# VH-VL binders against Protein TIC 22, chloroplastic (TIC22), part 17

Target 1, 202 residues: Protein TIC 22, chloroplastic (TIC22), of Pisum sativum (Garden pea) (Lathyrus oleraceus) (q9zst9)
Amino acid sequence: ATLTPNHVAKSLAGTSVYTVSNSDNEFVLMSDAEGAKSIGLLCFRQEDAEAFLAQVRSRKKEFRGGAKVVPITLDQVYMLKVEGIAFRFLPDPVQIKNALELRAANRGSFDGVPVFQSDLLVVKKKNKRYCPVYFSKEDLEYELSKVSRSSKGVGVSQHIMVGSFEDVLKKMELSEKSSGWEDLVFIPPGKKHSQHMQEVIA
Short names: E, the ipSAE of ESMFold2; O, the ipSAE of OpenDDE; V2, 0.75 times the mean of E and O plus 0.25 times the DockQ between their complexes.

## First folded at step 5 (VH-VL)

Design e07 (from u21 with heavy chain S28R R101S W105G; framework fv_ustekinumab)
Fold by ESMFold2-Fast, scan of step 5:
Structure e07 (fold): chain C 202 residues (1-202), chain A 122 residues (1-122), chain B 107 residues (1-107)
Amino acid sequence: as target 1 above (202 residues)
Amino acid sequence: EVQLVQSGAEVKKPGESLKISCKGSGYRFTSYWLGWVRQMPGKGLDWIGIIYPGDSDTRYSPSFQGQVTMSVDKSITTAYLQWNSLKASDTAMYYCARHVSYFDGLSYFDYWGQGTLVTVSS
Amino acid sequence: DIQMTQSPSSLSASVGDRVTITCRASQGISSYLAWYQQKPEKAPKSLIYAASSLQSGVPSRFSGSGSGTDFTLTISSLQPEDFATYYCQQYDTYPLTFGQGTKLEIK
């Protein structure tokens, strides 16, 4: 059987993104590129959500009284997505730059939210395997620097793989048990995997 | 593309009437508020008011209420600013500018006309 | 009426300089603030809206920040074409009001 929505949601626990809500605590939605449906905007940087809030307020005076930037965790976002709510992510531009540098060969724009992982970083705890996936390349590099101190690595960047969060999430949804995709855990920006995994799996 | 074209410079005497124009093109004229801004020689920008061309709803700055009249002619996508009796203190550059808001007037300006210089002297 | 006060009223700078212009509102206006650039004998040009959002076509060296009553326009590396007068404008409440302007001159 494929991974359950609850399993996928659990792998996303603890990562905050930012959106704009109205005075009724409802998401402020925007039209997609086709104008065909309403989509929620989720920003990985609070400042990007503040900019979006400012734009919403400049367009609609009814939002002045109660519209605000609200943090929401990715596990909550995922469960809303399962219920049929569409979202667009606005990535951290620093991480877009990092992804493009790692994918210099394609030289195109990066589509989606960059996530970073390394086959050198696999954590075993209580006879279970966990594969950390980072929203921040710098956080992963920090952890890999500790591994390099054991004479394992020559170049840290040679062991970093980059992917699209949206693509990784889709692959997890389609994966069977024992595929390895059930081992993923997403690490919030600014956190060490050891701290996050202790909080999530304890 | 979006363009606001204003009428030419005017030289008038105190007490005369005047009507200057601002013609919009490249967008749906009736869907955007249009504002007027005064700039006296060597001075900054003073907001006069805004008009919604779709229904001629107007909002005036208190300092300009009763001194000028804003109007529109939808058939030629043109807005007007009118004085019944000019004063020397009306000497200024007058700009029209489009608001970005959909149907409310509380917003910033995105496109500006080139300006109409009005000189009032004897 | 909300009074908008800019500082300084005039500023001399050299190409390549980092320039900062401040705008203060007499009461809270959230992020309902726009910045305009006006070159001599030309109409104003929209630069920034919602305190920090760049208008399409505006160079990335321009940035805006602030919320509530204190706002800043920054030009990270001044170019020859940036010598102009800059105006802030609040659009929180009627009447719409502009700052008095900051004239940026060649040093």
Scores: ipSAE 0.000, ipTM 0.401, lowest interface PAE 26.3, mean pLDDT 81

Design e08 (framework fv_ustekinumab)
Fold by ESMFold2-Fast, scan of step 5:
Structure e08 (fold): chain C 202 residues (1-202), chain A 123 residues (1-123), chain B 107 residues (1-107)
Amino acid sequence: as target 1 above (202 residues)
Amino acid sequence: EVQLVQSGAEVKKPGESLKISCKGSGYSFTSYWLGWVRQMPGKGLDWIGIIYPGDSDTRYSPSFQGQVTMSVDKSITTAYLQWNSLKASDTAMYYCARHVSYFDYLEGYFDYWGQGTLVTVSS
Amino acid sequence: DIQMTQSPSSLSASVGDRVTITCRASQGISSYLAWYQQKPEKAPKSLIYAASSLQSGVPSRFSGSGSGTDFTLTISSLQPEDFATYYCQQYYTYPLTFGQGTKLEIK
């Protein structure tokens, strides 16, 4: 037995991404290279969605006015994905830079949305353990600075692991209870984990 | 180890056709877009377009649409830039460069450049 | 089209100086900006991407900063081999556009 879609969706609650909708409140979709598949574009930065809107208006002569940038949360996106709707994420370029620096030898490009985690940061509430996963490396670094300070007198190096959001979701979908993957909680950019976890888990 | 090697300098008369080349090595040629950039004598850099060698998909600058043709022969990891009828205003250095973007439908930057091909159209 | 304007168009500086070159976009481009160095009679070389990420092999005296519309390239201690023209390039939207270039003369 694998984790339910509702469990995965709950781990994604509270993170907004941005897309473009038309005057009928339908997603504006881009075609893949074969023209056979319609894919929704989801931006982690509002300004990137506004740039996409400008491109749609300049390129699509058949577009029926009234298009706008709209926010949608990642838990809603995930449930739409479960229903068969395809999406492509446009990551924050600052976080792409951060991911490439952490990978050192692999500086060409980063495939997918970077996420950051540390085994030094685990939160316990009641009888449950939670492992925060960050969309912002800077947010994780801030939290790790507190942990490092609490370990005074010990020679501790800060450790940050980088992964692909899309790969993490696939691993969660394939995992079983007690695998550790059920402990993950994604932290929205700009929020402290304590603030976010109080809003979504207690 | 990534290298882009361009063909040699060309001297042509107005109205003549020309095809210059850019050969890639040291990387997966079909996994990256390839761009072309023009630099007129004493001027800055002008983007011409990019081509994806895997399927020959192209994106041209509006200023160059219909003026030049980009193509590739992926069996010999070579890209081409072609003119059907040269003009004196085509006199410039032409660079090819590997295009890197954070996903395949976005514009990007150029991480490795060829040495350039000088095209002179006169007399 | 997004217009990229560099300032100054040229400057002269001494070896060891801290040099700053500015690039301004006519509209917001987030961090989708690259910097290139072009030495006389040579092809451009990539220095910086994503506004502040240093290309592999580029000396640490080069750094980039900024986001949105205002960007800077800084050389912390100018060397003789830094004599070159520097270009910024936005890659936020089509078409790709370069700044007009800043020529750096070492005196």
Scores: ipSAE 0.000, ipTM 0.465, lowest interface PAE 15.8, mean pLDDT 81

## First folded at step 6 (VH-VL)

Design f1 (from b39 with heavy chain G31K R59T; framework fv_ustekinumab; at its last fold request DockQ between E and O 0.76; V2 from the best seeds 0.80)
Fold by ESMFold2, fold request of step 11:
Formats: sequence, structure tokens, C-alpha cells
Structure f1 (fold): chain C 202 residues (1-202), chain A 120 residues (1-120), chain B 107 residues (1-107)
Amino acid sequence: as target 1 above (202 residues)
Amino acid sequence: EVQLVQSGAEVKKPGESLKISCKGSGYSFTKYWLGWVRQMPGKGLDWIGIIYPGDSDTTYSPSFQGQVTMSVDKSITTAYLQWNSLKASDTAMYYCARLSEYDFYGMDVWGQGTLVTVSS
Amino acid sequence: DIQMTQSPSSLSASVGDRVTITCRASQGIGSWLAWYQQKPEKAPKSLIYYAYSLQSGVPSRFSGSGSGTDFTLTISSLQPEDFATYYCQQYNSYPYTFGQGTKLEIK
């Protein structure tokens, strides 16, 4: 009775990433680091996808006439990944910097897409507990500042934990219902959590 | 096993011509751009330019335009860097390096370098 | 041409130290920045691509950050094999220029 792929996908609703498609609406793929297989590149920032499109057009003439940046939601990406399509995420470099700053100085590089959470921020609705997980540290900090009576919030980031989106997804996939992992809801960058919770919980 | 193997060290006099080579193996040679990089003794890295072996399209750094010629022989998966008349200031280590697909991983495979010494 | 300026030009450090090297581009390059390590008489070795992504086989004590014009390479706990010269390179626009290098020496 582990969490279904549809449950995990629903926790991802509303977050868009960007990729490049060809004129046939197929993902533009590239070789992985070893050159052994093809992967699709999924950018959290549209500007990274636009930069990649420029490279695609510069390197291959067949893409100059029809390749474009397209949005795709993370729940759609998750369902394609479950069906065996390989993807590589490009996180927002600001969030990578945030992740590196939150970690101990000797821990080194950060692998994967940063996600941020605080145990001070839990949403209860319809007698159900939801734990919001943010792709943007700044969005989490904003929400934390609204619950602090001090409002001067100089230490708000001390309550923020960082993890890898990929690790969190893997743990959700392995978790049973009622384990607490089904309570997670991912908050898109730039979206207020109350608005998002209204859209996905309703 | 992706490899770039460069030709051996060269000792030349000013005014002589020279052609050094970079042989690619273990990948589709015509599908990746190949770059050349100069390193003068005790100095940093200078980007010379890139060539696409599939059609021999080239782009040179402005400081190297007209100073050196890049070419390929795709039948033997080999790229060349060529001077018609060497100068003492051409004394340097020369590297070839492959750009990954769409440049995403940067210059991901490097040759071992060819030392070119030009002295009278 | 996009100028790439590294700081410092050289530095001395001890094993176990945290080391930071910076690279500044004369105009925006997005995240199209790579870091290379070069030891004497060896070819450069790729460390970081796309500003923050670790190249295969590179130890996790290396990290990169930045976007736009300001970039950082960090070694979290310096090891004896890390004494080398480090170069940044922008690969956003031709010519794909390198920084002048940062020589990291044993103190």
C-alpha cells in the first residue's frame, strides 16, 4: 500500500518547467554525460530553456525553423518518468546558491534540485495536515515572516531545511499511506502557499 | 572510450610551416564541435576557435583570425591546426578539446597537448 | 569579446582549508560558465559545467555557484591533490574566453 504514482503526481501540481521541442512537438534530447543514452533537459527557469534553444538552433540547422520552448508541468513530467523517459533538471542557480549557503561549510556540492521546508509552517485544512515544500527559499521566507510575531525576522532562515527534490520524490514513492509523506505539497516558485493549497486541496 | 590523441612535440625555426593533429576516437567525430586552445609558456589558456568536422564550419577568436588554420579530415577522424609561417611567439602548448552536444557540458574531453617550440 | 576576470590571481592555503575563487564576466553569460583544473604539464581537467553542475568523477568537495556576471568556485576542505591552477571559461558567446587563472599553492 505504497503511495501511487498519481498521488505523487498530484503533490506536484501547478509547477511548470521548460524544455525545447522540435517541429513535431517531440522533446529535443541530448546525450547524457557518458554518451550512452538520450535525456530531455527540463529547466526551472524559462531563460535557461531559451538559452538552450539558442544552442540547439546554432548547432543543428534542422531546428532553426521549428524548435521552440514549451512549458510542461512537473506532474506531467513525473508521469512520463514513471513510464521510462529520462530527464535532467536544471535548477534555478539562485536556489543552488541558497542550498549551498544552508549547508555545513564542509559538505561540498549540492546534487539535484533544491527544495526548502520549515517545521514552523504546516497547513491544516479540512482536518488534514499538509506540509508545504518550496522550490524557492525566498517564497518560504516570505511565508515564515507572516507567522512570526517579531516581524523583524532576522533569524527566519534558521528554521529552513534544504533537501533534494529527487530524494524527496524517491522517499514518497517508497512510503506507505499514513506515513506522513502523503502530507507533502510542492509549492511552485512565485506562488503564495494559501493560493496554491486552495487550488490543489479543493 | 572517448579520446583525443594529439601528435608529438615539434621543434621548428621561424618561417617554417607546421601542421599538428588531433585524432578523435570512441565517438561520432562529425557530430561534435572540436576546439583548439593555446597555452603560452607560464601563461593561461587562450581560445583559438572551433571547427565542426561534419561540414568544416569554423569560428576563430578574433586574435587568431588569419594567424592559424583549422581543418579536418573526417575519413580518419582527425583535426589539424596549421601555420604557414611560424613565429617565435607561436611557441606554446596546443590542446584540442571536444565541445559536448549543444555545448552543455563544456569542453568535456581534452587531448594531451602538443608542445610547439619555435626558435632560431 | 567577454572579458573574464578571476580573483585572486594566486593564493596559498593549507590542507583542510576552505578556498573560494571568483570569476567575473564583463557582461551577462547566464549560467554558461565552466571551471577547469590544471596541474603542471597536464591538460586541463573539467570540474564544473553550467556554473554549478559537477562534472563526472569530480569530488563533491568542489562546488560552483553564480549566474549572470559573478561566479564562485569553492573547495570545502582542501586536499593535497587540489594544489593547481584554476580557470573559468564562459561559453555563452564566441570567442569562448578564459579567465587569467588562479594559482593555488601549498602554504
Scores: ipSAE 0.722, ipTM 0.884, lowest interface PAE 1.5, mean pLDDT 87
Fold by OpenDDE, fold request of step 11:
Structure f1 (fold): chain C 202 residues (1-202), chain A 120 residues (1-120), chain B 107 residues (1-107)
Amino acid sequence: as target 1 above (202 residues)
Amino acid sequence: EVQLVQSGAEVKKPGESLKISCKGSGYSFTKYWLGWVRQMPGKGLDWIGIIYPGDSDTTYSPSFQGQVTMSVDKSITTAYLQWNSLKASDTAMYYCARLSEYDFYGMDVWGQGTLVTVSS
Amino acid sequence: DIQMTQSPSSLSASVGDRVTITCRASQGIGSWLAWYQQKPEKAPKSLIYYAYSLQSGVPSRFSGSGSGTDFTLTISSLQPEDFATYYCQQYNSYPYTFGQGTKLEIK
């Protein structure tokens, strides 16, 4: 059996992103790169959403008095996606830089929202496996420092895997139970691993 | 296929008027902005301004304000850049480029350029 | 107006080299920065938008990074067709100013 949307959504709980809404509390949408469909922008940083708001206000007079930045959690976003609303995530540029640094020099660009993992941080409790996935490399490194003497530098980086959030989600959606993908838990930026894992396991 | 096709090269004298064109195709012309960029011979790119074909809303660079006029004819999906009185210093390549609704993608599609030569 | 300063103005490199071009804005522009490539007697071509997003059809060897005031365009392994002039542009606020350009020449 494939993972249910609710299961995927639950794994995303606790992570907030930001978008721009109009006076009617509707998402401000824009055309995708191909001009084929309308998409909403979801920013991992509030300041990026604020910048987008400024653009929206600048380009469309109708939004100058009514548009605002609003927070929304990833689990909510995911459910909206399931309902057919298309989004594009705008990651923290710092994490883009981190992702690029972790990749091979010849890899080039990074597409999507970086997520970071380490096998050293896999948790097993009551015969159940939990694999934390971090939106912040720094958060991951902090947790690694608790389990290893090496907390920073090249020595730590070799234990860090980087991937695209979008790709991970797709794989989760297509995965079967007992495949290991159901074990993923996304750690909100800035949130302590122990606290979040406790909430998820409980 | 999305493309911008600009009018041919122009050779003019100082004091003459000129109107060059940029025709869009392959996309919803009135839902995207069009920008104009000047490139003097052997020099960099200069942002002239943008126009929204949907309502002809315009924004000019201060350096070009009053020097040129942007306009559009939606019926033929064509944008225009015009001079009332050309100067020798207007000699340059002029590009049009498409911008999305909120410019998120930058100038993603460019015309091939129109060379304008102004000389006595 | 926001001033965009590229560095270097010109550089020579060989095929296979890793090349880095920087762009600095006189004030914070978030990620509203684009990179363009222009070959001789050709129109500019969009490479990167929103600081780090690769334009469709652009080879993956191109990458962009940075935010705020400091930005970088990187070519991981230079190819013969990459010798050109590169421009950054901010589109955070009007006027949407360009950098002065970086000419990448073959060594």
Scores: ipSAE 0.903, ipTM 0.949, lowest interface PAE 0.5, mean pLDDT 94
ESMFold2, look of step 6: ipSAE 0.668; ipTM 0.868
ESMFold2 (binder alone), look of step 6: mean pLDDT 92; pTM 0.937
OpenDDE, look of step 6: ipSAE 0.871; ipTM 0.942
ESMFold2, look of step 8: ipSAE 0.672; ipTM 0.857
ESMFold2 (binder alone), look of step 8: mean pLDDT 93; pTM 0.945
OpenDDE, look of step 8: ipSAE 0.814; ipTM 0.928
ESMFold2, fold request of step 11: ipSAE 0.705, 0.704; ipTM 0.876, 0.873
ESMFold2 (binder alone), fold request of step 11: mean pLDDT 93, 93, 93; pTM 0.945, 0.946, 0.946
OpenDDE, fold request of step 11: ipSAE 0.902, 0.895; ipTM 0.949, 0.949

Design f2 (framework fv_ustekinumab; at its last look DockQ between E and O 0.87; V2 from the best seeds 0.00; counts 0 for: pae E 3.3 > 2)
Fold by OpenDDE, look of step 6:
Structure f2 (fold): chain C 202 residues (1-202), chain A 120 residues (1-120), chain B 107 residues (1-107)
Amino acid sequence: as target 1 above (202 residues)
Amino acid sequence: EVQLVQSGAEVKKPGESLKISCKGSGYSFTKYWLGWVRQMPGKGLDWIGIIYPGDSDTRYSPSFQGQVTMSVDKSITTAYLQWNSLKASDTAMYYCARLPEYDFYGMDVWGQGTLVTVSS
Amino acid sequence: DIQMTQSPSSLSASVGDRVTITCRASQGIGSWLAWYQQKPEKAPKSLIYAAYSLQSGVPSRFSGSGSGTDFTLTISSLQPEDFATYYCQQYKSYPYTFGQGTKLEIK
């Protein structure tokens, strides 16, 4: 059996993103890149959502007085996705830069929201395995500095794996319970690893 | 297939009026914005403005405000750019381009361009 | 108006080279930046939107990065079909101004 939506959602708990809603607290939707369907824009930075809000107010007369930026957690977003709502993420450009630097020179582009992980940060407790996945490279590096003698540079970077959040989610959805994908725990940006892991394990 | 097809090249004299067209097909014409861009010979791209065919809402660049008029005919999914009195300095390639409802994606589809030549 | 400044205005490169083009905005525009490619006597083609997202069909050798005021377009390994003029455009606020363009020529 594949991972349940609830399990995937729980792994995403604690991470907040921002979007724009109307006066009725409904998501303001935009067209996807192909113009085939309507999608919600989810921003990892509040300032990006504010810029989107400005566009909404400018383009849609009906939203000039009632639209606002609202925070939403990724677990909530995921549940909405399961219900059929499509989303596009706008990642932190700093993390895009980090992702590009970690990738081979031949992979020039990065699609999606970068996520970072390291085998050195895998935790085993009570016969369970937990694999932290970070939205911030800096947060990951900080944790690595605690377990490795190397604090920064090539020595640390070689232990960092980078992928896209969207791809990871897709793989989780297609994976079975014993595959190891159930062990992933997404660490909210700026949150201490130890604190979040305690909350998840408890 | 999403396409923007523009009218043919124009040769005009100063003082004459002109209306060029951009026909959209393959998508919901009234749900996307259309933009116009000028490119003078050997020069870069100049943003003229955008129009929303659904309600004819417009946004003009200050540089082009009052110099040109954007309009649409929804019934034939066509946008227009119009001059009341052409100047030699209006000589340029003019492109139309599609923008989604919100400009997250920029100008994603472009017409082939209309060359406008204004000379005595 | 927000001014967009590209650098360099022109550059020569060879097939296989790594090429970098920079675009600077006169004020912060977040991630609302697009890159376009224009070949001679052709209409511009959209390459990148939202500063780093590739348009459909664009080769992965193209990449965009940056935020705020400084943006970069990178071609990891230049191909013969990549020789063209490139433009950045901000669409944070009206008017949606373009950079002056960067002409990429064959060395």
Scores: ipSAE 0.591, ipTM 0.867, lowest interface PAE 1.3, mean pLDDT 92
Fold by ESMFold2, look of step 6:
Structure f2 (fold): chain C 202 residues (1-202), chain A 120 residues (1-120), chain B 107 residues (1-107)
Amino acid sequence: as target 1 above (202 residues)
Amino acid sequence: EVQLVQSGAEVKKPGESLKISCKGSGYSFTKYWLGWVRQMPGKGLDWIGIIYPGDSDTRYSPSFQGQVTMSVDKSITTAYLQWNSLKASDTAMYYCARLPEYDFYGMDVWGQGTLVTVSS
Amino acid sequence: DIQMTQSPSSLSASVGDRVTITCRASQGIGSWLAWYQQKPEKAPKSLIYAAYSLQSGVPSRFSGSGSGTDFTLTISSLQPEDFATYYCQQYKSYPYTFGQGTKLEIK
């Protein structure tokens, strides 16, 4: 048995993104890169969603009076994805820069939403092991500085792995229970993992 | 699949009229904005404007407003850029390019260009 | 109008070099910045949209970064086919202005 959608959604609790809705609270959709389907744009920064709103208002006069930027949490986004709505993320550009800096010398590009993890950070709560996955490299670095201060004096960033949020979600959806993928918890930008785990773990 | 095919090179004299074309294929022509870009010899790219083939809504760069006219014939999926009276300074390469509905993808597909030469 | 300024206007580099090209907007444009590649006698090719996203078929040695007013295009290891002129374009507000271009030549 694979991990349920509700399990995956719970791992995403607390992280907000921004999109544009029309006056009827319907997502404003656009074509994907290939023109094959309609997708909603989800921005990790409100500034980018506001720029998208300006585009929407400029392009279609019907949206001038009612279109607006709205926040939505990633757990809500995930459940909407399960119900068949397609989305495209626009990541925080700081995190894209962080992801590019972690790449090998001759590989320059990063596609998807960066997420950051370290094998040095495992959280135990109620006799269970959780692996925190961060949307902010800076937040992970902060937590690592607290853990590795007494160890080998190695640079914090060498213990940081970067991956694609979309790839991680796909692996979680395809994974069996007891595979280790059930232990992941995504940490919102600006939160300490201990505080977040207190809020999320019953 | 998605293609923009432009009309051939033109050699004109000052004062003559001209209409060049850009034919779209492989996508829903009336659902995407189409832009025009000028490149003078040895120079960079200048944004002329965009037109929405669905309703002919146009947005011109201020520096091109009144200098050229953009238009569309939806029945043959073709956009046009035209001058009533050419000037030598109109000598340039002219590109058309597609702009997806909300511009998120930028000008993603470009035509091959039409060279317009206006000699005094 | 939002003015786009590229630096440098030209540069000379060798195959295998890492190259960066910068683009500055006169006002904040969020992430709404594209990069185009143009080879001599050819139409521009879309390279990057939304400041960092690669267009389909673009090699991963190309990358974009930046937001707001300051943006960069990086080629991690130049190939012979990368010698071209590169343009940035803002598309946050009409008119969608281009930078003046950066010509990348083989040394």
Scores: ipSAE 0.436, ipTM 0.782, lowest interface PAE 3.3, mean pLDDT 85
ESMFold2 (binder alone), look of step 6: mean pLDDT 92; pTM 0.945

Design g1 (from d39 with heavy chain T105L; framework fv_teclistamab; at its last look DockQ between E and O 0.42; V2 from the best seeds 0.00; counts 0 for: pae O 2.6 > 2)
Fold by ESMFold2, look of step 6:
Structure g1 (fold): chain C 202 residues (1-202), chain A 122 residues (1-122), chain B 108 residues (1-108)
Amino acid sequence: as target 1 above (202 residues)
Amino acid sequence: QLQLQESGPGLVKPSETLSLTCTVSGGSISSYSYYWGWIRQPPGKGLEWIGRIYYSGSTYYNPSLKSRVTISVDTSKNQFSLKLSSVTAADTAVYYCARLEYYDLSGWFDPWGQGTLVTVSS
Amino acid sequence: SYVLTQPPSVSVAPGQTARITCGGNNIGSESVHWYQQPPGQAPVVVVYYDSDRPSGIPERFSGSNSGNTATLTISRVEAGDEAVYYCQVWDSSSDHYVFGGGTKLTVL
């Protein structure tokens, strides 16, 4: 048996993204790349969602009176995707830059939302092992700088792996228990793994 | 359930390179939260850790063997491998591969492969 | 290099309690793991992180660790418990895994 959608959603608790709602509290949708489907835009930075709102207001009078930026958590987004609603992420550009610096000397391209993790950071809470996965490389670097003298001897970035959030979610969905993919917990920007896990692990 | 199986030549000449492969079945070697390790046991003697590898290719070796050891991983084949160069009769042992479960840097080996005897003799 | 000292053998009558020690300087500050190796077989972990049991290991196997000594305790021993038992730590000062020399448990 593969991991359940509820398990995957729980691993995402606490991380917010931002989208635009209309005056009826409905998500503002865009046409997809083919122009056939409506796709919601989910921004990792609030300022990017505010810029999108401004563009929507300038182009359509009907949104001027009550459209607004609203937060939504990634566990809620995941459950909406399971229900068949399509979304596109707009990543934090700082984290895209971080991902490109890790991937190649001459800066290739990076597709998707970057996530960061390290083999040096596997922890136990309440009789279970957890592998924290970060949306912020800086937060992971902070934790690694405090964990081990040997991890700091060569350079902390050599112990950091980068991947795409979308690929990690697919691997979790396809993986069985005891694979190690059940151990993942995603850490919101600006939080320490220990504090986040205390808040979300029952 | 996860199973590990060692394979490779049972006889190696002195000064040559011992080469073994561990095949992982019933699970994926690609994991964020496990290492993969090699341990050996000379006949009638105790256990000696050789080294470990992360699925990314990152390795760490027993200092007493480090100059002669290479561990590698091939995630597409779900395998990891051991090479031990310049072998002598002292390298005759049963060689085990094992999954290394860990947290807070402390770890233990579970499960183990069946082991394979490698004899170093002319 | 960090050394773990085990007695080479322990003998116990069936139904009694066996205690196997693992000595090391300040071993109580390390996490100790214990393996059972039956004759001709690969080791299996019976206690990890001082006192935790993997699923499938009966409660008559228990562990403790304080000061300079860790102890594996096997209550109500059975003939099937005859094996060599190894302790193991992660040595935080050298960042590698160290095994004790092993203790052969004989059930009389």
Scores: ipSAE 0.504, ipTM 0.799, lowest interface PAE 2.3, mean pLDDT 86
Fold by OpenDDE, look of step 6:
Structure g1 (fold): chain C 202 residues (1-202), chain A 122 residues (1-122), chain B 108 residues (1-108)
Amino acid sequence: as target 1 above (202 residues)
Amino acid sequence: QLQLQESGPGLVKPSETLSLTCTVSGGSISSYSYYWGWIRQPPGKGLEWIGRIYYSGSTYYNPSLKSRVTISVDTSKNQFSLKLSSVTAADTAVYYCARLEYYDLSGWFDPWGQGTLVTVSS
Amino acid sequence: SYVLTQPPSVSVAPGQTARITCGGNNIGSESVHWYQQPPGQAPVVVVYYDSDRPSGIPERFSGSNSGNTATLTISRVEAGDEAVYYCQVWDSSSDHYVFGGGTKLTVL
């Protein structure tokens, strides 16, 4: 049995991304590389969305007035995806760098939005498992520092796994029973783990 | 129900490489919250952890065996494998594959395969 | 290296309560898991995360962990409980899964 869209959406609650909307609060869509499909651009940084807005204004005169950067939560984005709207995420360059550093063996580019997790941060609350997934390596490392006996950063890094957000979502959607994918909780950048988990468990 | 089954030669010569495969059925090896591990038990002795692997290929090994151990995963076959090089009589043991699950900084193995005896002998 | 210490053997009469201890430095701060290994069989988890019990394991099996000692308690011991029992932890200082030496439970 695959996870329901609502379950996946719930796991994404609390994380905000940014996009550009027109004066009617409609997403500004861009053509894909093939020009066949319109996609919405979502940025994990507001500054990237601002840059995108500037580009839109420069290219399309119709958007010189009324277009603005707007925040949207990932759970909302996911529900729109379920409804058939295609999105592309623009990741934080800092997190791309972090991801590449962790994948020392891969001298290539990182595709997608990096997400970080550790087996050392899996928690059990009220007889239920929760697997935190972080959009920020720094946030993850901060949590690891609380639980790790090792003061040496090298030891901690061995327990950090990196993947792409897009791949994780896909796997969640295709997940089988008891695969563990149903236990994922995405931690918003900059938010304390304890606070977010309390909100999710409540 | 998730099941694990070890397979491979039951006899290996000294200095050669021990090779075993664990076949997982009743569930996907591509799990987020689970790792896959190897544990061995010499005859009449206790349990010793060898290593674990994630579906992505990330591995962690027993420090005492690290230089000789290689664990790999084949997601397409729903299998993961163990190679132990330069074996000696001390490597004679029942070898188990198991699923590894974590809670709050600690993990346990469940379920286990039935185990396979590997004897190192000339 | 982190060491888990178990008594080599424990003997109990049928219907009595068996207690198997697992000693370790500040083990109470760690999560302890217990395995039952019948003769000639693979280990099976009977208690995990100090005191949680998997589905299918009788309520007679319980666990506790405090201070320097974790304890597996088997109440109303049956002949079928005769096995070797292992405790296990994750040692974060050495990044090692550590097993105790095992305790042979004999039902008299």
Scores: ipSAE 0.166, ipTM 0.730, lowest interface PAE 2.6, mean pLDDT 90
ESMFold2 (binder alone), look of step 6: mean pLDDT 92; pTM 0.942

